VHH binders against Profilin-1 (pfn-1). Designs and how they scored, part 10

Target 1, 132 residues: Profilin-1 (pfn-1), of Caenorhabditis elegans (q9xw16)
Amino acid sequence: MSGWNAYIDTMTAAAPSIKRCAIVGAADGSVWARTEADNVFKASEEELKTFVALFNDVTQVPAKGADIEGVHYVVPRTEESLIFGKKENTGFFAVKTKSAVLIAVYEGPNEVAAQVRKAVESMQTYLNNAGY

## First folded at step 12 (VHH)

Design wc133 (from wb9 with S54T)
Fold by ESMFold2, look of step 13:
Structure wc133 (fold): chain B 132 residues (1-132), chain A 123 residues (1-123)
Amino acid sequence: as target 1 above (132 residues)
Amino acid sequence: QVQLQESGGGLVQPGGSLRLSCAASGFTFSTYDMYWVRQAPEKGLEWVSTISYTGSNTYYKDSVKGRFTVSRDNAKNTLYLQMNSLKPEDAAQYYCAKDYDILTGSFGEFDYRGQGTQVTVSS
């Protein structure tokens, strides 16, 4: 599966402090690609279905937080197509495209978080322009 | 003020080696992931390698894997690129970067890139 896996490789190369990431279907959370092997993205199908549904109304997410890989995150910030979650020195950025949700789980200081956000948003723009 | 200064380029024969350095100042080097990019004359920017802020994770363009090694010394605020088995296709101006977009092939809004260092492979 070189097509979608190539996008996973590009995101991790663009932001090497990403620990795990995935591309999932926006409608149902089905996994199109994810990091594997020693860095397996471990979210269940049920968890991912719940997670992508958060994009149906991002304004309510800060009040409740979000769960990924069995970890609960505080959500201090959302945008129409972006959710940022934080837990101690780790966090995630998730963005929605036309057809997909990109999820990147990282660890590091705020400067690294900004680089992760930039990488994920750049991929969001690329996929939207490609019709996804 | 952010400053990056590349050095260590030069002329080598095919199969030769060079070690590039990037001296960083004006920001907290140890909290940023860093990039090596290159540009041949009248060509676009090409991503070469990325290294995480701790140095623990490294990534390479496929055509340089196994030949190039990126590293960093956070105590000296210095980024390195060891280039072995150099080929004519590797000839370019090499830059280090704090902010680079692999998908668009562009530096960040402020482009803190230095003058770069020239690598020439003569056969």
Scores: ipSAE 0.561, ipTM 0.812, lowest interface PAE 1.7, mean pLDDT 90
Fold by OpenDDE, look of step 13:
Structure wc133 (fold): chain B 132 residues (1-132), chain A 123 residues (1-123)
Amino acid sequence: as target 1 above (132 residues)
Amino acid sequence: QVQLQESGGGLVQPGGSLRLSCAASGFTFSTYDMYWVRQAPEKGLEWVSTISYTGSNTYYKDSVKGRFTVSRDNAKNTLYLQMNSLKPEDAAQYYCAKDYDILTGSFGEFDYRGQGTQVTVSS
């Protein structure tokens, strides 16, 4: 197991309503770690390459939405290092660190979404402080 | 106002069992992931277990895996922690929370937890 898998385990434990999540390279979308087994993160390399590129100009993302794992999400708004989307009772949070993008796909109501966001942002802060 | 009240703690011998309960009110319990955390004497807060809002997903600290079981009854607004095969190192004040950061080992801004329930394990 990659050392990055530990961060995947931490995020899922921190927010158990995360269904799938991944840590990918911010530059190219390469997968560093992802949920596996019954909860395999299924985004393709090409999709992830496109997705991480969204962070180059987050201001345009709400107009076009974002795709993860073949699912199109509405993006209500963005922040400099945060893209989040919603689709019915599901959604995702994606945060950018110095060198990575953390993506968490969740299922649940808005209250749970808020918990997921906090977990992902906490990991973002942790990794940034660690130089990643 | 958010209220959490833990109960079920007590004194048990090593190998014994306890079942903790957490009564929740003041928020929609069924729409929140919930946490168990504990604080042993002269130690910091440590994460014990997390359960999804539906109860479908559960996670545990490695040291309690196979011994502890988290569950919930959303109809009763109650969180549970079944603790079996208790060890002396499990002795701690146990808290339930809806806002806990397992990375920083801290409660949220508003410190939503109860008074805790004391678990003592001694022969």
Scores: ipSAE 0.909, ipTM 0.948, lowest interface PAE 0.5, mean pLDDT 95
Fold by OpenDDE, second read of step 14:
Structure wc133 (fold): chain B 132 residues (1-132), chain A 123 residues (1-123)
Amino acid sequence: as target 1 above (132 residues)
Amino acid sequence: QVQLQESGGGLVQPGGSLRLSCAASGFTFSTYDMYWVRQAPEKGLEWVSTISYTGSNTYYKDSVKGRFTVSRDNAKNTLYLQMNSLKPEDAAQYYCAKDYDILTGSFGEFDYRGQGTQVTVSS
């Protein structure tokens, strides 16, 4: 298991309502690590390339939404390094670090979503401090 | 206000078992992932286990895998931790938490935990 897989395990343990998650390169969307087995993160390379590019101008994302794993999400909120997507009882949080984008797809109510956000942002901070 | 009350701790011999409970009130328990955290003497807080709001997903610290089982009864607003094959290194004050950061070892802005329950493992 790669070092990046450990961060996947940490995020899922931190927020067990995360269904799938991935760590991808911020520059090109290349997959560094992802959930596997029964909960494989299934976003394509082309989709991820497009997705990480959203962080170049997050202000336009709410109007267009975002696609992850072939699913279209509305985007109620963006910040400079954060994209929040929502679809019914599911959603995702994507956060950008210095060199990566963390994507966590979750299922649950808003209270759980808040917990997932905190977990992803905590990992964001950790990785940033580590130089990633 | 958020209230958590841990119970079920005690003194056991190595290899023994305990079942911890956490009674929750003051928030919609069934809509939150929950955590078990422990603190041994002169050690920092360490994450033990997490369970999803539905109970469908559970995660454990490596050192307790296969020995501890987290569960919940949302109808009773209660979180459980079954601890089997207890070891001396499991001795600690155990807390349940609504909000815990496993990376920083913190309870967030608010300290959403109870008084804790003491687990002692000694021959």
Scores: ipSAE 0.909, ipTM 0.948, lowest interface PAE 0.5, mean pLDDT 95

Design wc3 (from wb9 with D99W)
Fold by OpenDDE, second read of step 14:
Structure wc3 (fold): chain B 132 residues (1-132), chain A 123 residues (1-123)
Amino acid sequence: as target 1 above (132 residues)
Amino acid sequence: QVQLQESGGGLVQPGGSLRLSCAASGFTFSTYDMYWVRQAPEKGLEWVSTISYSGSNTYYKDSVKGRFTVSRDNAKNTLYLQMNSLKPEDAAQYYCAKWYDILTGSFGEFDYRGQGTQVTVSS
């Protein structure tokens, strides 16, 4: 297991309502690690390339939404390094680090979403401090 | 206000079992992922287990996998931790938490834990 896989495990343990998650390169969307097996993160390389590029200008994302794993999400909130997507009782948080984008797809109520955000942002901070 | 009350701790011999409970109030328990954390003497807080809001997903610290089982009864606003095959290194104050940052070992801006219940493992 790569070091990046360990971070996937950490995020899922920190926020068990995460269904699927991935760590991808911020520059090109290349997959560094992802949930697998029954919870395989299914976004294509092309989709991820497009997705990570959203962080170049997050201000436009709320108007357009975002696609992950072939699913279209409305985007109620963006920050410089954060994209929040929502669809019914599911959603995702994507956060950008120095070199990566963390994507966590979750299922649950809004309260769970808040916990997922905290977990992903904590990982973001950790990785940033580690130089990633 | 958020209230968490742990119980079920005690003194057991190595190999023994305990079942911890956490009574939750002051928030919609069924909509939150819940955490068990522990603190041994002269050690920092460490994550033990997490369970999703629905109970469908559970995660464990490696050292307790296969021995501990987290569960919940949302109708009773209660979180459980079944601890089997207890080891001396499991001795700690166990806390139920509404949220816990497993990376930083913190409860965040607010301390969302109870007073804890003491688990002692000794022959």
Scores: ipSAE 0.873, ipTM 0.927, lowest interface PAE 0.5, mean pLDDT 94
Fold by ESMFold2, look of step 14:
Structure wc3 (fold): chain B 132 residues (1-132), chain A 123 residues (1-123)
Amino acid sequence: as target 1 above (132 residues)
Amino acid sequence: QVQLQESGGGLVQPGGSLRLSCAASGFTFSTYDMYWVRQAPEKGLEWVSTISYSGSNTYYKDSVKGRFTVSRDNAKNTLYLQMNSLKPEDAAQYYCAKWYDILTGSFGEFDYRGQGTQVTVSS
């Protein structure tokens, strides 16, 4: 596979408990690639623009949480390039690269969440090394 | 203490079938996604298949889709790989794993592999 869609396929194969994911532009939230078909990542353009702006100051995010696909998540922690959101047995990891934000929505226990985080951070490093 | 033990390999003719097993212990098997990885003689590691913790999501390397089926029995702490329509290029040492990084081609800090199980396909 080639193009940005190949990275989506690699993420879902690497962390099979990811339900939906996307790669979006860090400046404006524009969708570069996303899961499609039966697992469509459904965030609106306006929602994504608001979401990527959270990385301008991640320290403010735990106080208010974050919305993805119209779902509100509690954000128990952030790091300078990572936001983790939680809602019941589901959650998301979002990481920022030089020019993109990777968003992965998953379902599963804490052990699965740790595997999802590793997959997302591995892709973050890969894209950063490639100049993205 | 994490332990993974692969079994079920053997010698089979092209077009034949084998069923691999992976017995897991020392961790809560039912809460981890699991991976099958193989290594042909004098070659690098190659991802084969991934299955989610519940068994509901499965993924396969393109060259094995439709021929291999990954499954798990969480009550028995066992991971399986049913391999049908085997080809000479499937011959390899097969390993199960708690993690495999498809992008970097490595197990990283989670390299708890057993000895693996050999699959040989010959005419």
Scores: ipSAE 0.687, ipTM 0.865, lowest interface PAE 1.2, mean pLDDT 91
Fold by OpenDDE, look of step 13:
Structure wc3 (fold): chain B 132 residues (1-132), chain A 123 residues (1-123)
Amino acid sequence: as target 1 above (132 residues)
Amino acid sequence: QVQLQESGGGLVQPGGSLRLSCAASGFTFSTYDMYWVRQAPEKGLEWVSTISYSGSNTYYKDSVKGRFTVSRDNAKNTLYLQMNSLKPEDAAQYYCAKWYDILTGSFGEFDYRGQGTQVTVSS
């Protein structure tokens, strides 16, 4: 288990409604860590490459939506380093650090989204402070 | 208004068991992930366990894995923590929380926890 897996465990423990999550390289979408076992994060290399590139211009993402694990999400909200997607009772939060993108896919009512966001953003802050 | 009330704490011998309860009101309990945290004397708050809104996912602090079990009854708006094989280091004030940041050890902008219930483990 790489050191990055510990961060995956931390995020999932912080927000148990996270179903799958991954830490990927911001430059190329390479997977550094991801949920495994019963909830494997399944985004393809090509998809992740495309996804991380969305952060180059987040202002255009709401008009187009975003794809994760072959699922198309409506993107109601973006910030400079955050992309929020939604589909029915599922969604995702993606945040960008200095060198990584953290992606958390969650399932549940809207109320759990705030907890998921906080978990991901807290990890974002932690990693940024650590130089990643 | 959000209200959480913990109960079930007490004095036990090492190896003993307790079952904590948390009665929730003032919000749609069944739609929120819930947390157990604790604070030992002269120590900060520490995360103990989380459970998803549906109860389908549970997570535990490493030191309590295999001994503690979190559960919930959404019909009763109640969160539970079964604590078995208690150790002296488990002694603490235990809180249930509607929201908790385990990375920062804080409840965020809002402190959604109860008054807590005291767990004492005496040798």
Scores: ipSAE 0.817, ipTM 0.910, lowest interface PAE 0.6, mean pLDDT 94

Design yc3 (from yb4 with L103I)
Fold by OpenDDE, last read:
Structure yc3 (fold): chain B 132 residues (1-132), chain A 123 residues (1-123)
Amino acid sequence: as target 1 above (132 residues)
Amino acid sequence: EVQLVESGGGLVQAGGSLRLFCAASGFTFSEYAMAWLRQAPGKRREWVALITRGGYTDYADSVKDRFTISRDNAKNTVSLQMNSLKPEDTAIYFCAAGYPPPIPPSSTEYDYWGQGTQVTVSS
């Protein structure tokens, strides 16, 4: 595996509950890679631009929530480089690196969230160390 | 035309040192992660060391603390300092370039490859 798609594969393999995921530019939301085929990550360019901008002030996100793929998620809390949301039996984790935002949308009970978070944060650490 | 050209290989006694070099051209070197891999006789190619564009380094357990990878973006070169060499280090050593950084670090998938340089460590 090579390219940014290898990162997508790595993320999805690390947490089976991840249904869709993407790597996007932190500055503009441009898509570097995303899940495709049966599980296409469908966030629009405009939506992603808005989403990545949330990291400019994460403190306001819980009050507003976050939208991904046209779905509105409740954001219980945020961290400096982490935004996560929930909706029924679905949710997302988004982490910011130096240059990118990793987004993973998952489906399942709350218990699966920990594994999803670990997957994205692990990749976050790797990319940060790598200069991304 | 993309080129990666290794040099510095040769015969060395166990416990000795050797420094490999790789000269890159034909692509934006500073944007690529660089790596060294090796293939011993009868064995599969294995990852040895990685250095990202940001200077992050990683090593295979078998060479950790003995080998050091470094890069010079001004000269478009990557090097591998090999100390305390062992007979089991005998292999053809390949320079490789990848964008984005490979994942996992031990990946053997890269975009560009050198022709390889022979390193032989005698007992």
Scores: ipSAE 0.726, ipTM 0.866, lowest interface PAE 0.7, mean pLDDT 95
Fold by ESMFold2, fold request of step 22:
Structure yc3 (fold): chain B 132 residues (1-132), chain A 123 residues (1-123)
Amino acid sequence: as target 1 above (132 residues)
Amino acid sequence: EVQLVESGGGLVQAGGSLRLFCAASGFTFSEYAMAWLRQAPGKRREWVALITRGGYTDYADSVKDRFTISRDNAKNTVSLQMNSLKPEDTAIYFCAAGYPPPIPPSSTEYDYWGQGTQVTVSS
C-alpha cells in the first residue's frame, strides 16, 4: 500500500496540474494509493466501485457521464482503456490497466489536459508491462 | 522466514562469464519484482538489473548488452548471466525483492535482501 505512493508522486511530478489522483483496483475500486493531506482524493468506496465498472463498456459512458468525488462530469471522449471527463475548467483522465485504474483530476486549459493524459498513459504503460 | 540466497560468485578472468543464481523462499515470489544490485569496495550499493512479475526487464547503462536477468517462478529463482566481465564489475552482488515494482527501475530500495556473493574479475 505505502509503496504505491511513489506512483502518485511520479504522476503529480510529471503533470503539476493534477490536483488529486488515485490508483484503485480495477475489479472493485479499492484504493491502492491516493493523494493525501490538503489534497485528499475523497471518492467513496461505493462511488469508486461504480466508477471502475464504467470500463466494462466505455461506449455507454458519453451518454450518462461519470461521477468522481461527488462531482458529475460530462464525458466527451472515451477510448478502449481511457475515460476523459470535463466540468468547466476542471476535468479528469482515467486509464485502465490489467489490474488497476489510474484517476487524475486536474484544473486548467487544453494545454494542461494533454500533459495530464501523457502522465497517466506513461504510468499505464509501465504498470501493464510490469504485469499490473 | 524470508530467505534470498545467492550463489555462483567467484574469481574470473576479464572477458569471461559468470552466472549468478538467487533462490528465494518465505514470500509469494511470483508477485515480487526481483533485482540484482552490487557494492564495490568503498562504494555505495548500486542497481544492476530489474525483472518484474510481468517479465519487464531493465539494466544499468554500465551492464547493458553484457548482463541478462531472468526468473523462474516455478522454481522461485532469479539469475544473472554476466558476460564480457571487466575488472570494474568486481563487487559483492545482492539479490533483492520488492513490491510493488520500484519506480524508477534504478531505485535501490527493496523489501528483502540476500547476503550477497562475491564476484572478482582479474585483469
Scores: ipSAE 0.300, ipTM 0.670, lowest interface PAE 2.9, mean pLDDT 90
Fold by OpenDDE, fold request of step 22:
Structure yc3 (fold): chain B 132 residues (1-132), chain A 123 residues (1-123)
Amino acid sequence: as target 1 above (132 residues)
Amino acid sequence: EVQLVESGGGLVQAGGSLRLFCAASGFTFSEYAMAWLRQAPGKRREWVALITRGGYTDYADSVKDRFTISRDNAKNTVSLQMNSLKPEDTAIYFCAAGYPPPIPPSSTEYDYWGQGTQVTVSS
């Protein structure tokens, strides 16, 4: 595989609990790649624009939560380049690179979260080193 | 018109050194990851080295600590310094360009390819 879709495939392969994921521009939320077919990532452009802007001040995010694909998630805490949320038996991890935001939506018990985070952060590291 | 043109190949004795060059044109060079791959007679093409636009480098285990990849964005060139060459390094060496950077780094899929340059290492 080539292109940004290869990154989508890499993320989903690294953590089976990931149901949908996307790579978007950090500046404007433009979609570079996303899961499609049976697991379409459905966040709108407006929603993604709002979401990536959360990284401008992550300290405020826990107070208001985050919305992805029309779903509101509780955000327990944030890190400088990491936002994660939970809703019932689902959640998301989002990490910011130099120029992108990686978003992974997963389904399963809390025990699967560690694997999802690892997958997203691994890709974050690679992209940062690569200049993205 | 996209072009990648390799140069610097040739015949060298085992233990010797070569420096390959690749001159790129027809695309925004600074935005692309550049790589060297090689294909020996009767073998499949294999990845050798990668350098991203951000300067990240990676190497195949077989060439690590012997080969060094570098790029010059001002000149639109990528180079491969090959030291301590071995007969098993004999192959046609290809320059390749990819956007975004390949994943995994050992990927053999790229957007643009050069014609290749022959490197022969004699025992």
Scores: ipSAE 0.699, ipTM 0.857, lowest interface PAE 0.7, mean pLDDT 95
Fold by OpenDDE, last read:
Structure yc3 (fold): chain B 132 residues (1-132), chain A 123 residues (1-123)
Amino acid sequence: as target 1 above (132 residues)
Amino acid sequence: EVQLVESGGGLVQAGGSLRLFCAASGFTFSEYAMAWLRQAPGKRREWVALITRGGYTDYADSVKDRFTISRDNAKNTVSLQMNSLKPEDTAIYFCAAGYPPPIPPSSTEYDYWGQGTQVTVSS
């Protein structure tokens, strides 16, 4: 398929442990694409607006955590363009590009986290190179 | 109306060069990724080269270091410089436009297509 949905499919295919994911505007949290059907990404617009704003100062995020889809995650640490969180056997990786934020929510043991990170960072690199 | 019009194709001997052009109209050219694809007789259409709005370029392994894709946003054109041409490069070459950039880069799915221009490389 074409469009931003192709990016969603690419991300989910790269890491089977990804349950839901979305591509949103970095400036306003507007949804460009998201997982649908059986795995609908359900974050609200207001929540996403708040979430993407975390990238304005990632140093504060570990102290506060992050909320996605009404779920609060502990954020062990952050990088300039990377926020990741954990909750029990679930977690998320979020990376910021020039214009977007990619969010992947995963489920599984800690060992699957590396593959999820790789998936979102690979797409981050591609989009940055592409001018997004 | 969206239009992509290819030009520059023709007959050339092996080892020769051609430069293809594609003139775009009817859409915001600068926002689209542009690509060249080709279809040889009896074969499936295959991706050749991509250039995004940000200037990122990628190439099929079969044409890497021989072909160069470029764009001119002021003129709404995309070009394909083809050097060291081989008989296996013989095909109809299509200009295509996509938004957002296709993924993976080797994707053959695009929003808009030209009618194609014939390139024939003789041995």
Scores: ipSAE 0.774, ipTM 0.885, lowest interface PAE 0.6, mean pLDDT 95
Fold by OpenDDE, last read:
Structure yc3 (fold): chain B 132 residues (1-132), chain A 123 residues (1-123)
Amino acid sequence: as target 1 above (132 residues)
Amino acid sequence: EVQLVESGGGLVQAGGSLRLFCAASGFTFSEYAMAWLRQAPGKRREWVALITRGGYTDYADSVKDRFTISRDNAKNTVSLQMNSLKPEDTAIYFCAAGYPPPIPPSSTEYDYWGQGTQVTVSS
């Protein structure tokens, strides 16, 4: 597989707890690639536009949380290029690259979160180095 | 029409050097990752080197410190400087273009391909 879909497959393969994921434009939330078939990433364009804009000021995100696919997540904390959220036995990691935002939604106990973070950050590093 | 045209191949003795060139046209060159791959007789095509639009480079272990990939966006060219050539470097060398950058870097999946240029290294 080639294209941005290869990145989707790479993320899902790196962390089995990832149920859905997407690569979107950092500027406008446009979808470059997303999981499909039985695990369609369902965030709307409007929602993604709002989501990626959170990276403009991540310090405000913990106070209000973040919405993905119509689900509201509590955001314990943020980093400059990292937003992560939790809801019951689910959560997400979102990392920003130079031009993209990688979003991974996972399901499982809190222990699986570390592997999901590692997967998205690894891809973040690669894309940053590659100029994306 | 997309075109990738390799040049610079030929016969060289072990320990020698060659510089391959690839001239690209028909697409927005500066947006694509460029790579060199090679196919030796009886072997599958293998990745050799990658250079992204941002200038990031990576190499197969077998060619590290011997080969150098570079690009010139003004001229729509990518080059492969090959030093300390070995007989096992004998292959048809292909220029390839891909968007987005391949993942992993060693991927052999690309959008556009040249016809290849023969490199033969004699003992």
Scores: ipSAE 0.727, ipTM 0.868, lowest interface PAE 0.7, mean pLDDT 95
Fold by ESMFold2, last read:
Structure yc3 (fold): chain B 132 residues (1-132), chain A 123 residues (1-123)
Amino acid sequence: as target 1 above (132 residues)
Amino acid sequence: EVQLVESGGGLVQAGGSLRLFCAASGFTFSEYAMAWLRQAPGKRREWVALITRGGYTDYADSVKDRFTISRDNAKNTVSLQMNSLKPEDTAIYFCAAGYPPPIPPSSTEYDYWGQGTQVTVSS
């Protein structure tokens, strides 16, 4: 096992509304770890490469939205290191660290989004502080 | 061959200080998180302190503000400054290395371990 799988477990435990998540390389979208088994995170390598490149200029993302796992999301909000995507009763938060992008796909009403954001931002802070 | 070699252990009076050192070889030291753990007689190994490649540190509550972990990537060493020592700090102290950094910081799962150095704190 990669050792990064413990990070997936920590995020999922912190916000149970997260249904799928992944840690991918910020430069190339390579998968370091992801949810698997019944909750496989199914984004392709090509899709992940395109997805992480969105962080090169987050100001362009609200106009075009974002695709992950073959699903198109509207992006109502970005910050320098955060992209929030929304589609119906589902959404994602993605945050960038020095070396990685953390992606969490969740289901539920708007009320759960804050918990998901807190989970990914806590991990973002830990990885940035740790030098990742 | 990966080696972690602890030194600096010994007998010290309660309230005293001691500095442990760990010399590392056989891996890319600057990329690894380094930690100190300890095991008292009849007890489970417990985490004491962690320092990541980026310099982030964290400590067990029982040693917080008394112990300081530091690393020197040029010399491939990690050290533990232990102040205000108490009899309950008596243990074998192990240096350990892990990649990626453990989560939570209190994890006892590491890739490489030293043989340990004895610290005995008497009254």
Scores: ipSAE 0.261, ipTM 0.648, lowest interface PAE 3.3, mean pLDDT 90
Fold by ESMFold2, last read:
Structure yc3 (fold): chain B 132 residues (1-132), chain A 123 residues (1-123)
Amino acid sequence: as target 1 above (132 residues)
Amino acid sequence: EVQLVESGGGLVQAGGSLRLFCAASGFTFSEYAMAWLRQAPGKRREWVALITRGGYTDYADSVKDRFTISRDNAKNTVSLQMNSLKPEDTAIYFCAAGYPPPIPPSSTEYDYWGQGTQVTVSS
């Protein structure tokens, strides 16, 4: 499996609690790759464009939350290039690189969140260093 | 037509140095990650070094601090400086190109491959 799909496979393998994920363009939300088949990442183009724009000012995100895949998440914290969202027993981590946003949607208790964060941040670092 | 052509191989004494070159054509070189891999007699091909479009480099543990990968986007070349060579470095060395950059860096899956150049290190 060539292309950006190997990045999707790497993220899902690194953290089994990740159920859906995507790599999208940071400027426009265009999908470079996403989970397919049994667990399609189903965010629309319009939703992704709005979502990636949240990184223009992450400090405003906790007050309003974030929407992805038609689901509204509370955002308990953000960092300069990271948004963490929660809803019930699910959540997401999203991280921004120079060219992309990595989104991982997971299921499980809060204890698995660190594993998911580590997976997306490791890939964020690799892509930034690689020129993406 | 994509071509990767290695050169610079040969016979060298242990402790010596050698510089390999790879000339690339037929694709947008500056956008590709470039790598060196090697295949010793009776062994599977193994990753040696990677350099990405952003200049990130990574190396197999067995060659760290002895080998240096470099690229020249103006000349469409990638090179491998090999210092402190050991008999265990004896192998056919292959240039390879991949897009997007391989993950993990040690992956042996690449889009394009050269034919290889022989490096033999003797005592």
Scores: ipSAE 0.297, ipTM 0.659, lowest interface PAE 2.8, mean pLDDT 91

